# VH-VL binders against q9umr5: the designs that were tried, part 107

Target 1, 268 residues: q9umr5
Amino acid sequence: SYKPVIVVHGLFDSSYSFRHLLEYINETHPGTVVTVLDLFDGRESLRPLWEQVQGFREAVVPIMAKAPQGVHLICYSQGGLVCRALLSVMDDHNVDSFISLSSPQMGQYGDTDYLKWLFPTSMRSNLYRICYSPWGQEFSICNYWHDPHHDDLYLNASSFLALINGERDHPNATVWRKNFLRVGHLVLIGGPDDGVITPWQSSFFGFYDANETVLEMEEQLVYLRDSFGLKTLLARGAIVRCPMAGISHTAWHSNRTLYETCIEPWLS
Short names: E, the ipSAE of ESMFold2; O, the ipSAE of OpenDDE; V2, 0.75 times the mean of E and O plus 0.25 times the DockQ between their complexes.

## First folded at step 3 (VH-VL)

Design qb5 (framework fv_nofazinlimab)
Fold by ESMFold2-Fast, scan of step 3:
Structure qb5 (fold): chain C 268 residues (1-268), chain A 123 residues (1-123), chain B 112 residues (1-112)
Amino acid sequence: as target 1 above (268 residues)
Amino acid sequence: QVQLVQSGAEVKKPGSSVKVSCKASGGTFSNYAISWVRQAPGQGLEYLGYIIPIYGTANYNEKFKGRVTITADKSTSTAYMELSSLRSEDTAVYYCARGPHYFEGTRYYFDYWGQGTMVTVSS
Amino acid sequence: DVVMTQSPLSLPVTLGQPASISCRSSQSLVHSDGNTYLYWFQQRPGQSPRRLIYKVSNRDSGVPDRFSGSGSGTDFTLKISRVEAEDVGVYYCMQGTYWPPTFGQGTKLEIK
């Protein structure tokens, strides 16, 4: 039998967005128990990411307990960051494949409709004024806002991403790294036509330098210092990179070719 | 050396407004918000709100929203707390305090305090 | 708002003897990031408050080791292992987990 699959949605999203993904899984791996967590949906997705991690943790514990052979995570957009933190804070997780669908793993720096909805007068160049305040850090989008022109403010003000990426020290960093390294496979998915995740290479742990030139994962200090285990995972052969062009942000969970190429092979 | 230095005591009439200053040193404005806390004579401490000088962000305790305004002048490293529609129960020592720290995620701790400014509201 | 309750409110102590102050919160102070944002402040007569303890048990630089903080969830304690004359004043606990920050009513420590 197949390992259970747990799905975590993204910003302003809900479980209904995954109806096509569930259909694909049922067709290729019939009998798979798929649980789409319907927590922090809609406007609740704006709550601080550490609060979301706590809620999702409570929901995944019984699912993992019922599957001693292991589980798979499919985590979409912002949900990929929730799953990153879950794997670090859970000292007893049994996750085999962590499948990250177009998630801003190194952060977000782009003018999008979601941002304009939340902060109508802001532009990406000005959002650091709001996001890098204690008030701004009460919103999930600001927890992973990474302004490459104010990297010092990001490193010092981010209450979530800078800590979980090991870019700033935290007392729990060693334990978080040990826990994260228990994952079987880290499957990274994303692409140039996403249109929301900026830069799109953030889904692969690449990001802008101060000149907005993208540096890939292997050039990041996070990787070079092995802050939470990326270098160790890559050396173990546990990182899978699956970029695909032609897919917009809201289509990653409903594209059959994407599913067959990047997701299906990792559902055992 | 880190220091927060406040303006002198004020005596105000009911219905008027008062503006208290807090000059910060030691690089405080680069890394910290400035909070305001008051203490009525012989009573406990009550939080009013904060300003983050480098971001221009201010937030207020709901109890004081509409009456309190906190501002900052980065060129002089000075924060201001203005309280309007003064009542006798606003008589208190008003303190500025450093924090929250932008970077620790420690939520509103106060590692340094100003000397306090006595505001007396009487007729 | 979170209610912080201290006991005792008046604490007469003989010099050199230990003192203990209790602080109870109306709800758990554990933040979603795993930290507990409970603070202790000392206010000497005529002076501004001074922070002694942050995040339950961490002493600020310059605070004597005779001061210690402990506790979890909703119940916290500040201990002074041997009271000295300069310890006279009012001690406040404060929570920073929930907006707005709130203080206990204060404990007045006096030499008897």
Scores: ipSAE 0.000, ipTM 0.402, lowest interface PAE 15.3, mean pLDDT 87

Design qb6 (framework fv_nofazinlimab; at its last look DockQ between E and O 0.52; V2 from the best seeds 0.00; counts 0 for: pae E 4.6 > 2)
Fold by ESMFold2-Fast, scan of step 3:
Structure qb6 (fold): chain C 268 residues (1-268), chain A 123 residues (1-123), chain B 112 residues (1-112)
Amino acid sequence: as target 1 above (268 residues)
Amino acid sequence: QVQLVQSGAEVKKPGSSVKVSCKASGGTFSNYAISWVRQAPGQGLEYLGYIIPIYGTANYNEKFKGRVTITADKSTSTAYMELSSLRSEDTAVYYCARTSRWFDSLPYAFDIWGQGTMVTVSS
Amino acid sequence: DVVMTQSPLSLPVTLGQPASISCRSSQSLVHSDGNTYLYWFQQRPGQSPRRLIYKVSNRDSGVPDRFSGSGSGTDFTLKISRVEAEDVGVYYCMQGTYWPPTFGQGTKLEIK
């Protein structure tokens, strides 16, 4: 039988967005128990990411306990960051495949309709003034805002991403790294036509330098220092990178070719 | 200096398949995307697809999906393009093209080109 | 797919005079990352294409200063300030902002 699959949604999203993904899984892996977590839906997805991590943690514990052979995570957009933190804070997770579906793993630096809705007069060049305040850090979007022109402010003020990426010290860093390294496979998916995640390469742990040149994962200090285990996982052959062109942000969970190429092989 | 060296000309019958190679000589094959572009005699350029060898992932233009397969062998720094169910309109020069620093540009920026491989489909 | 339209398709030019090629896209080529992925390629008779310009206006190494690219949104221009005999060939614009990348029809530059 197939290992259970847990799905974590993204910003302003809900479980209903995954109907096509569930159809694909049912077609290729009939009998798979798929749980799409119905927490922090819609506007509640703006709650601080650490609050979301706590809520999702409570929901996944009984699912993992019932599956001694392990589980798979499929985590979409912002949900991929929630899953990153879950794998670090849970001393006893049994996740085999962590499938990160167009998630800003190194952060976000780009104009989106969501930013315009929340901060109408802000431009990406000015948003650091709001996001790197204590008030701004109460919004999930600001928890992974990474302005490459104000990296010092990001490192000092980010209450979430800088900590889970090991870019700033934390008392739990050693145990978070140990926990994360228990994952069987880290499957990274994303692509240039996403239109929301900026830079799109953030889904592969790439990110802008101060000149807005994108550097790959292997050029990041996070990787070079092996801060939470990326270098160790890559050396193990446990990182899968599956970029696909032609897919917009809201289509990652409903494209059959993407499912067959990037997701299906990792659902044992 | 990195060069892309392609395999020699092919003459194929309709319904058969062709596999063209593209070897990177000089330098490393890492951190590159390899694309395939064709040009029918006297015509313009048409894109087929790309592969990122270090990731092992390929993407295809929908027009050719199901007929084209792009692969790479990292040990020999060689990319391959296989086109099946050949038709007379597939007669063209097939180019491989590399995108260096694909990660700070999109995978289809084509800064270095191979010499081209003439594929003739005739009955 | 994004349609790329070049004009003129045939460009006879006198040696030493300027030449200009226009390229228009069916939609804005500004990517969500803020970059504009428009490229210009030169194909001399019997040779592979060679990239001259990347991201609208950046000249590749080894490309003479007399070649310049400009434009924004949907309208782009390749200019040769002083045409030389070795410039004979077909010039193509290409967009890489949207999948799949698409090329213009090509502009054949000839000495008259």
Scores: ipSAE 0.732, ipTM 0.880, lowest interface PAE 1.6, mean pLDDT 91
Fold by ESMFold2, look of step 4:
Structure qb6 (fold): chain C 268 residues (1-268), chain A 123 residues (1-123), chain B 112 residues (1-112)
Amino acid sequence: as target 1 above (268 residues)
Amino acid sequence: QVQLVQSGAEVKKPGSSVKVSCKASGGTFSNYAISWVRQAPGQGLEYLGYIIPIYGTANYNEKFKGRVTITADKSTSTAYMELSSLRSEDTAVYYCARTSRWFDSLPYAFDIWGQGTMVTVSS
Amino acid sequence: DVVMTQSPLSLPVTLGQPASISCRSSQSLVHSDGNTYLYWFQQRPGQSPRRLIYKVSNRDSGVPDRFSGSGSGTDFTLKISRVEAEDVGVYYCMQGTYWPPTFGQGTKLEIK
């Protein structure tokens, strides 16, 4: 009688990557229905995030409908941004625990292997020229690119992150905040040894200021203005922060200690 | 300014457990990371693990996993380290240490140390 | 685990003279965020350790300016420009870039 669990994967990922997580859930919560959404796999994960949100929305509707008591989301890496957008755009979602596994929730400002694969001549310092163009915004990675040195370009050009963060005025901001606040718990997971999410504190809604000093969630304007509900969630005790050292980016869903410490308690 | 005050010295038999306390004075430590480090007599320093009390979870050096438990009580501003299945090699001074700006750095960038607690394991 | 090697292990020095302590890591300490998490601690006789330097070269509050840290990658140095009697003790480097944090074996500084 455990609530169903929906798993949303990250960039260049597929449902097979979660086989160990599925094993852990089956062992500790026998009988739990776990669905790993098999959408936007591999290179399809580069499609615009709003396109991915729409596709995942269509997939979760029947699962939520069959579980009127609620569901849990486990969302990995880029998938955590997809899931946060889902919570904002769905006025009928019934998500209890939203579990964010090392997701770049405040954005990404780091050189990674997949960025070098996509844009081989670019470094993080000049990627804003690509990402903050209309062409760049057609790639998922640019949808959450957050250059702390070009904040005006970010605020004007971001088609995804600046909108779901409520950093830019838009007609849906109030409704999205209301929808997001219907979540039971927001479980934030990440750590300093991740190696991909930069800064790693983005998984906890931390991010760089203009000097590349990391400001924590409570120091961010989006928190202080409560633009999409973080301050409200924290005040009601709905935010769980579970940092774990010693885990690389690809190991978050295959580490039993992490599962037992940060995930298992929230799969009621 | 916060100071860390630890519990007093203990003498323990092999196979038993010890629980060392670390109390913050002059403020709360819920916004800080608390680490535990030990130093055997005449030896260097060895890291055991940390806790961030506001988050409520601990992380352990793999060498000690299964024997060390680190907890915190935010209401009393006190962290605890319990080491079980004690061996003679566990004879050491045990320190707690605070990381003041853990979020801007790492949880184990400790800058303030307690006075230490001598734990002696002998028959 | 990252091995931290200090040199020398024993450092007798004449009062008022400079001192230099070397610390070498078994691998680069440059973190994925671009920082190098290398720390220096001082342990005076009978006292708990005290942090002197964080992130290679940043002095903590209350640390005299005669202490300085430098280095990059795998090689790091703590310098005392003019040793004073109160500087007697054991000095440890520590890396934090890779879990778990690890310490050097210590350098005992003594006045001749």
Scores: ipSAE 0.382, ipTM 0.765, lowest interface PAE 4.6, mean pLDDT 90
Fold by OpenDDE, look of step 4:
Structure qb6 (fold): chain C 268 residues (1-268), chain A 123 residues (1-123), chain B 112 residues (1-112)
Amino acid sequence: as target 1 above (268 residues)
Amino acid sequence: QVQLVQSGAEVKKPGSSVKVSCKASGGTFSNYAISWVRQAPGQGLEYLGYIIPIYGTANYNEKFKGRVTITADKSTSTAYMELSSLRSEDTAVYYCARTSRWFDSLPYAFDIWGQGTMVTVSS
Amino acid sequence: DVVMTQSPLSLPVTLGQPASISCRSSQSLVHSDGNTYLYWFQQRPGQSPRRLIYKVSNRDSGVPDRFSGSGSGTDFTLKISRVEAEDVGVYYCMQGTYWPPTFGQGTKLEIK
């Protein structure tokens, strides 16, 4: 018997987007109970990420309770951040594989169609003026906006990413780290042809320095300080990096090669 | 000083499979990607796919419709390209090429090439 | 797939004279990361391809400075300021901005 799989969607997404993934799982792992959580769909995905975390938590708790052997999480795009936060706040989760599917784990700093929709008159270089305001932080996109040129504003105004990263001190940092470290495997998936996650290395906890040079996970302060457990996870062999080129952002959950290579091995 | 050394020429019947090897000498694959490119006689270059040996992740040109499989053995620093259901049109010199580190923006920059492997498909 | 079109396909050149090869793409090669992933390769007779230029205008180590790449968007050029005998071969442009990478038809440079 296979462990249940819980799927969390991304920005402006819905359960329908994962129909191919469901097909692949059914074909390769017959009998797997897959639940695609249909919460915060469409424009509702713009709601604050902490609100989303709470909603998804309420949904996954019953599923986890019925699966004492454990569950797998597949979390796509923005959903990957939601899931990471979820695992940080839950002291009793039983997640075996946490599959981060093209998620901006280290934040976003780039112009995208999503940003143009929300802020049609704003450029990447100026979005900090909006995102690091109180009202800006009411939008999910701003909750993981990470401007490398305004690190002070990020650290002080980010109400989500800076906290789950442990980049800003808070009373729950130690507990969140402990909770997150309960995960069996962290599977990081992403690639250079994504076109949305910027930089694409964010899916692997890479990110820009002050000169917009992309540094790897091992060069990040959050890793060096092990602020939420990345260094510990890597040391125990619990981090899997699965980069793939030739995959656009909207194709990560529907590409067969990607599934077989990066997802399927971790659903056992 | 790093070189890619490929296996020898192959002669195959239609419908059969061929597996070409590409070994890195003077170094390791490390975090680099290995790509495969072929060139039919007197023709241009065609991309087949790549692998990142350290992670075992590969992707393919869809033109080959699942006929190509790229694998790697990290312990021997050797990459493999297998092409099945061979046709006369598959007659070509097959090249392996090293490219950028996986964390760079492209896994198909082709800065180092193997010497090529001639594969002839004939009845 | 992105189509790469080279011109001319045959390029006879007198020794010491300059040469120019054009490469056009069916769509802009500007990647979302801001880079343009256009490459030039040289293939001498009986040899494997060799990369000369990466990202439009950057020469690989060991490539003579008589080779230069330029262009933007969909139009790119490889120039040889003074052609030498060792420059005989086929030259290919390649785009890596879009999956899968695709090559031009090749330009055969020969000495008159």
Scores: ipSAE 0.824, ipTM 0.914, lowest interface PAE 0.6, mean pLDDT 94
ESMFold2 (binder alone), look of step 4: mean pLDDT 90; pTM 0.933

Design qb7 (framework fv_nofazinlimab)
Fold by ESMFold2-Fast, scan of step 3:
Structure qb7 (fold): chain C 268 residues (1-268), chain A 122 residues (1-122), chain B 112 residues (1-112)
Amino acid sequence: as target 1 above (268 residues)
Amino acid sequence: QVQLVQSGAEVKKPGSSVKVSCKASGGTFSNYAISWVRQAPGQGLEYLGYIIPIYGTANYNEKFKGRVTITADKSTSTAYMELSSLRSEDTAVYYCARYGKYWTDSPWFDPWGQGTMVTVSS
Amino acid sequence: DVVMTQSPLSLPVTLGQPASISCRSSQSLVHSDGNTYLYWFQQRPGQSPRRLIYKVSNRDSGVPDRFSGSGSGTDFTLKISRVEAEDVGVYYCMQGTYWPPTFGQGTKLEIK
């Protein structure tokens, strides 16, 4: 039968956001056991990403142990970064499809409504002063703040994203790469009308250079150096890119056409 | 000017829990963080953790993780520090102190509360 | 955790004479944002700590001019140019660059 599916939510989110996704899975793959992890909900999603990784790790271990044929991960928004780290720190994960729904894989740099809510007097150009402080790194959103105009500060201060992307050295980098490479398929989903993830190409490992020109994954040093296995996965045919226009950030998990096009084929 | 006023002294038995309050006055409570620091008799200062009331976010020194819980009630402008499974070595004066505002380049730990003596004895 | 080491631990001083307290950190306290998060606190007998100096050398409002902070990297000094009777107490350095914040052991300043 179908492999179990584990769902990880995003910033200021909860399991309720995935009710439509669960309906779609039930319609196309009846009998699939879907577990939406109800951890770090709402404001708790602001806790440091390494803390969230540890909590989600504890929750997924027994699910993976009961599924010797493997499991699928569907990870939304910030949750996609949690899942990236989870796959790197777990020595024996059995994940087949890792489906990343509009996650800022290379980081975030944008003036969005979420930033206005959290930092009402700050602009994206000034957020580096808060995020790259020791205090700022205690918040999940700052763990993946990637200011292309202060890349030196990002590389030195990021306690999470720069490390999992291999942009700064870490003693565990070789083990993290080996672990991540065990994934069967890396399915990347995102689009230009998201409105939150900035640049939207971050969901596909593209990102701004110092002039705010987006360079795609194959032009990134992370890819070229194969720091955590992107080049190896692409050569293996294991990376799937599924961009779709017309979908806002809060709608990725509730659009039937997106589900049928980008998610359903990878839920064997 | 922000001032922090703490609850009164407590005497607790080993294995019980204690909950100390820290009420802020003057200034917007939701715009700054509250840290907790303790000092055992005749000893130095030890950091426990903080809370940022606007987010509901708390973080703890690993040494106390699992025993300490820091919460806030925005309606009363009060932060709380609860320490469970009390041992004699938890006997200390517990202080709250302002951490700083989340969007400002603000220095740490000014002002401090007056302190709350917690004595753990059988 | 970053270790903060103070010297001396006991500092008897004659009234009106200068006093100097040293603080060393186990690693550089220069943050990637360019700031050095090194602080000095005074604790008078029976009172809560009071911040005297923030970010190495900046004196808090209401702190007398006789107090000054200096240093860089891993080596820091608190200096009192002329000790007064009200200066009796324990002085602590603290780092806020790395989680968790850590304090020195404290220096007890006494009038001899």
Scores: ipSAE 0.000, ipTM 0.407, lowest interface PAE 14.7, mean pLDDT 87

Design qb8 (framework fv_nofazinlimab)
Fold by ESMFold2-Fast, scan of step 3:
Structure qb8 (fold): chain C 268 residues (1-268), chain A 122 residues (1-122), chain B 112 residues (1-112)
Amino acid sequence: as target 1 above (268 residues)
Amino acid sequence: QVQLVQSGAEVKKPGSSVKVSCKASGGTFSNYAISWVRQAPGQGLEYLGYIIPIYGTANYNEKFKGRVTITADKSTSTAYMELSSLRSEDTAVYYCARAEKYFGSRYYFDYWGQGTMVTVSS
Amino acid sequence: DVVMTQSPLSLPVTLGQPASISCRSSQSLVHSDGNTYLYWFQQRPGQSPRRLIYKVSNRDSGVPDRFSGSGSGTDFTLKISRVEAEDVGVYYCMQGTYWPPTFGQGTKLEIK
């Protein structure tokens, strides 16, 4: 029998987006219990990420308790950051594969239609004025806004991403690292045609330097310092990187080739 | 200097496989995607797929999925394109080409190999 | 797949005269990041293709300034202000906005 799968959606999203993913799982791993969490749907996905982490934590505890052999997480877009925090704050998670579908793991810095809808007069160059305020940090998107030209403000004001990445000190950092390192596999998926996640390499822990040149995971201080365990996981052979071109942001959960190549192999 | 050097011409029978190599120089192999493009005699250009060597992952044009496999050996800075179940219409010059600095992103084909003629005939 | 259509397919030009090649895409090539990923390549007889222009209008290093690219959305043009003998060859447009990358059918530039 297959381990249960828990699915966490993204910004302005809901469980309905995963109907094709569920079909693929049923075809290749019949009998798998898949739970798509219907929490923080639509506009509620804008609530602070720590609030979302609390709610999703309450939902996943009973699922994990019923599966002593372990569970898999498939976490889409913003949901991948929720899952990062879940793995860190839960002292007792039994996650085998954490499959991150096009999630901005090092943050977001780009002009997209979603940002224009939320902040019509803002450009990526000036959004730091809003996001790095106390008011801005009440919105999930600002919790992972990472302006490479104002890294000092990001480090001081980010209430979520800078802390979970270990980029700013936190009393719980050692415990969070220990908990995160219990994951069996970290499967990172993303690609250049996403069109929303900017830079797309953020899904692989790459990110812009001050000149907007992308530096990959192994060049990041977070990796080099092993702040939450990336270097340890890579050395353990536990990180899988599966980039794919030709997939737009809303298609990661509905592309059969993507599923067969990047997801299916990790659903024991 | 940047240079992509490909293996020599191949003559193959229908139903067989061919594996073409592309050796990158100039120290940029790990920082760029390597793409494969073919050109049938007197015809236009057709894209097969690419590999991002630093990740070890490849993506293929749907037309060739199941028949094409692209791999990379970082120790020798060499990419390979293997095409199976060869047909007469696979007769073409096969080129490797690299993308600019964004690893398989939009900046395609800034440098090209010299091409490898693959002839499929009985 | 995005279809790229070039016109003309055959372009006889007198030395020193200007030449113009059009390229039309079946859908807008503006990427969600605001860039337009349209490229122009030159293939001289017996040689590998060489990239001339990237992102509509940017010339690659070493490409003479007599070559220029322009356009937006679905309609693009490559211009040669004064054709020289070494310009003989086939010119291809290519889009990189949508997967897979696709090429126009090519325009053969010949001296008449």
Scores: ipSAE 0.006, ipTM 0.541, lowest interface PAE 9.3, mean pLDDT 88

Design qb9 (framework fv_nofazinlimab)
Fold by ESMFold2-Fast, scan of step 3:
Structure qb9 (fold): chain C 268 residues (1-268), chain A 122 residues (1-122), chain B 112 residues (1-112)
Amino acid sequence: as target 1 above (268 residues)
Amino acid sequence: QVQLVQSGAEVKKPGSSVKVSCKASGGTFSNYAISWVRQAPGQGLEYLGYIIPIYGTANYNEKFKGRVTITADKSTSTAYMELSSLRSEDTAVYYCARDYRYLDTSYYMDVWGQGTMVTVSS
Amino acid sequence: DVVMTQSPLSLPVTLGQPASISCRSSQSLVHSDGNTYLYWFQQRPGQSPRRLIYKVSNRDSGVPDRFSGSGSGTDFTLKISRVEAEDVGVYYCMQGTYWPPTFGQGTKLEIK
């Protein structure tokens, strides 16, 4: 039978957003047990990411325990970062496919209407003042704010992303890398018409340098140093890149062509 | 300066559905979320759900999940609340309200629409 | 769901005298971000609710200074230092800390 699928939603999101995804899975893999986690929904998605990781960890443990053959994760937007940390902190995860659906894996640096809703007087160029304060790090969006013009502040102040990416040292880094490397496949999905994730290449571990020129994954220090295992996974043939144009941020989980091309093949 | 203007009163039969609109003016529609609250005659306030138009994401009070759908049309700066399988106890004034949060301050439900009376009768 | 309990439910007050409304929550309303998302609304007869107080004690623009909010944790109070005729209506407390947002039963303020 098919491995169970666990779905982790994004910022200001809920399980309702995945109704089309569940329909697609049921059509192509009938009998698949799909659990969409109803934790940190809506405004609760603003809670610090480490708090969310703890809550999601408690929810996934019994699901993984019931599936000794393994499970798949589909993690959308901010949820992809939660799943990155889950795979690192869990000594005993049995995840086969980790499907990252338009998630800012190297961080976010962009002016969006959502950012204006939360911080109406802020621009991307000045948000570092708030996000890299201790108080700002109590908000999930600030946990993955990555200002390429203030990389020193990001490295010192990021309580989440810089640590899980191995960009700043942590006592658990070696164990987190070992745990992450247990994943069967890392499936990266994203595209230029997303409109929210900035730069969109962040979904593929690319990011801005200090001149706002995008450097792809293989040029990143985290890859070159193999800080959490990207280089090892790529050498193993375990990284899948599936970019698609024409898809806006809220449509990744409801586009049939995307599902058939990028998600369906990895749901064994 | 944001104002929310709702559609007119509706009279519906049990088992039908109703769709109430809430049009934003005097501000930027995408800069806030829209919440929906109802009030039965002579009763208190009850929260239905909200939508964040920029994301198209909605969340619902479990009591109404499966019957309520909240949507937004950015081109007309209008949010909609649709309630299906109507019962007589759904007779109420339905309100939309602005939901807005930043930093340490929440502008939660600081601006309300005028209300839309929905009457469900046999 | 968090239960919000108001008292009294009916509050007859003489013009010019103070009025006080209590609101109790079934759980602490302190959010993990350090804020307490407790709100007070006024609804005059035939009108939409109007927010008076946000985050326990902050008055909205245009709200007279005779209105004040206070409290912490699970116990909150809305006080009107001297009631005016235009204050007639129903007052609701609301919590926004936990999903779903919930309201108290309402307190009807009337002039005796």
Scores: ipSAE 0.005, ipTM 0.479, lowest interface PAE 12.3, mean pLDDT 88

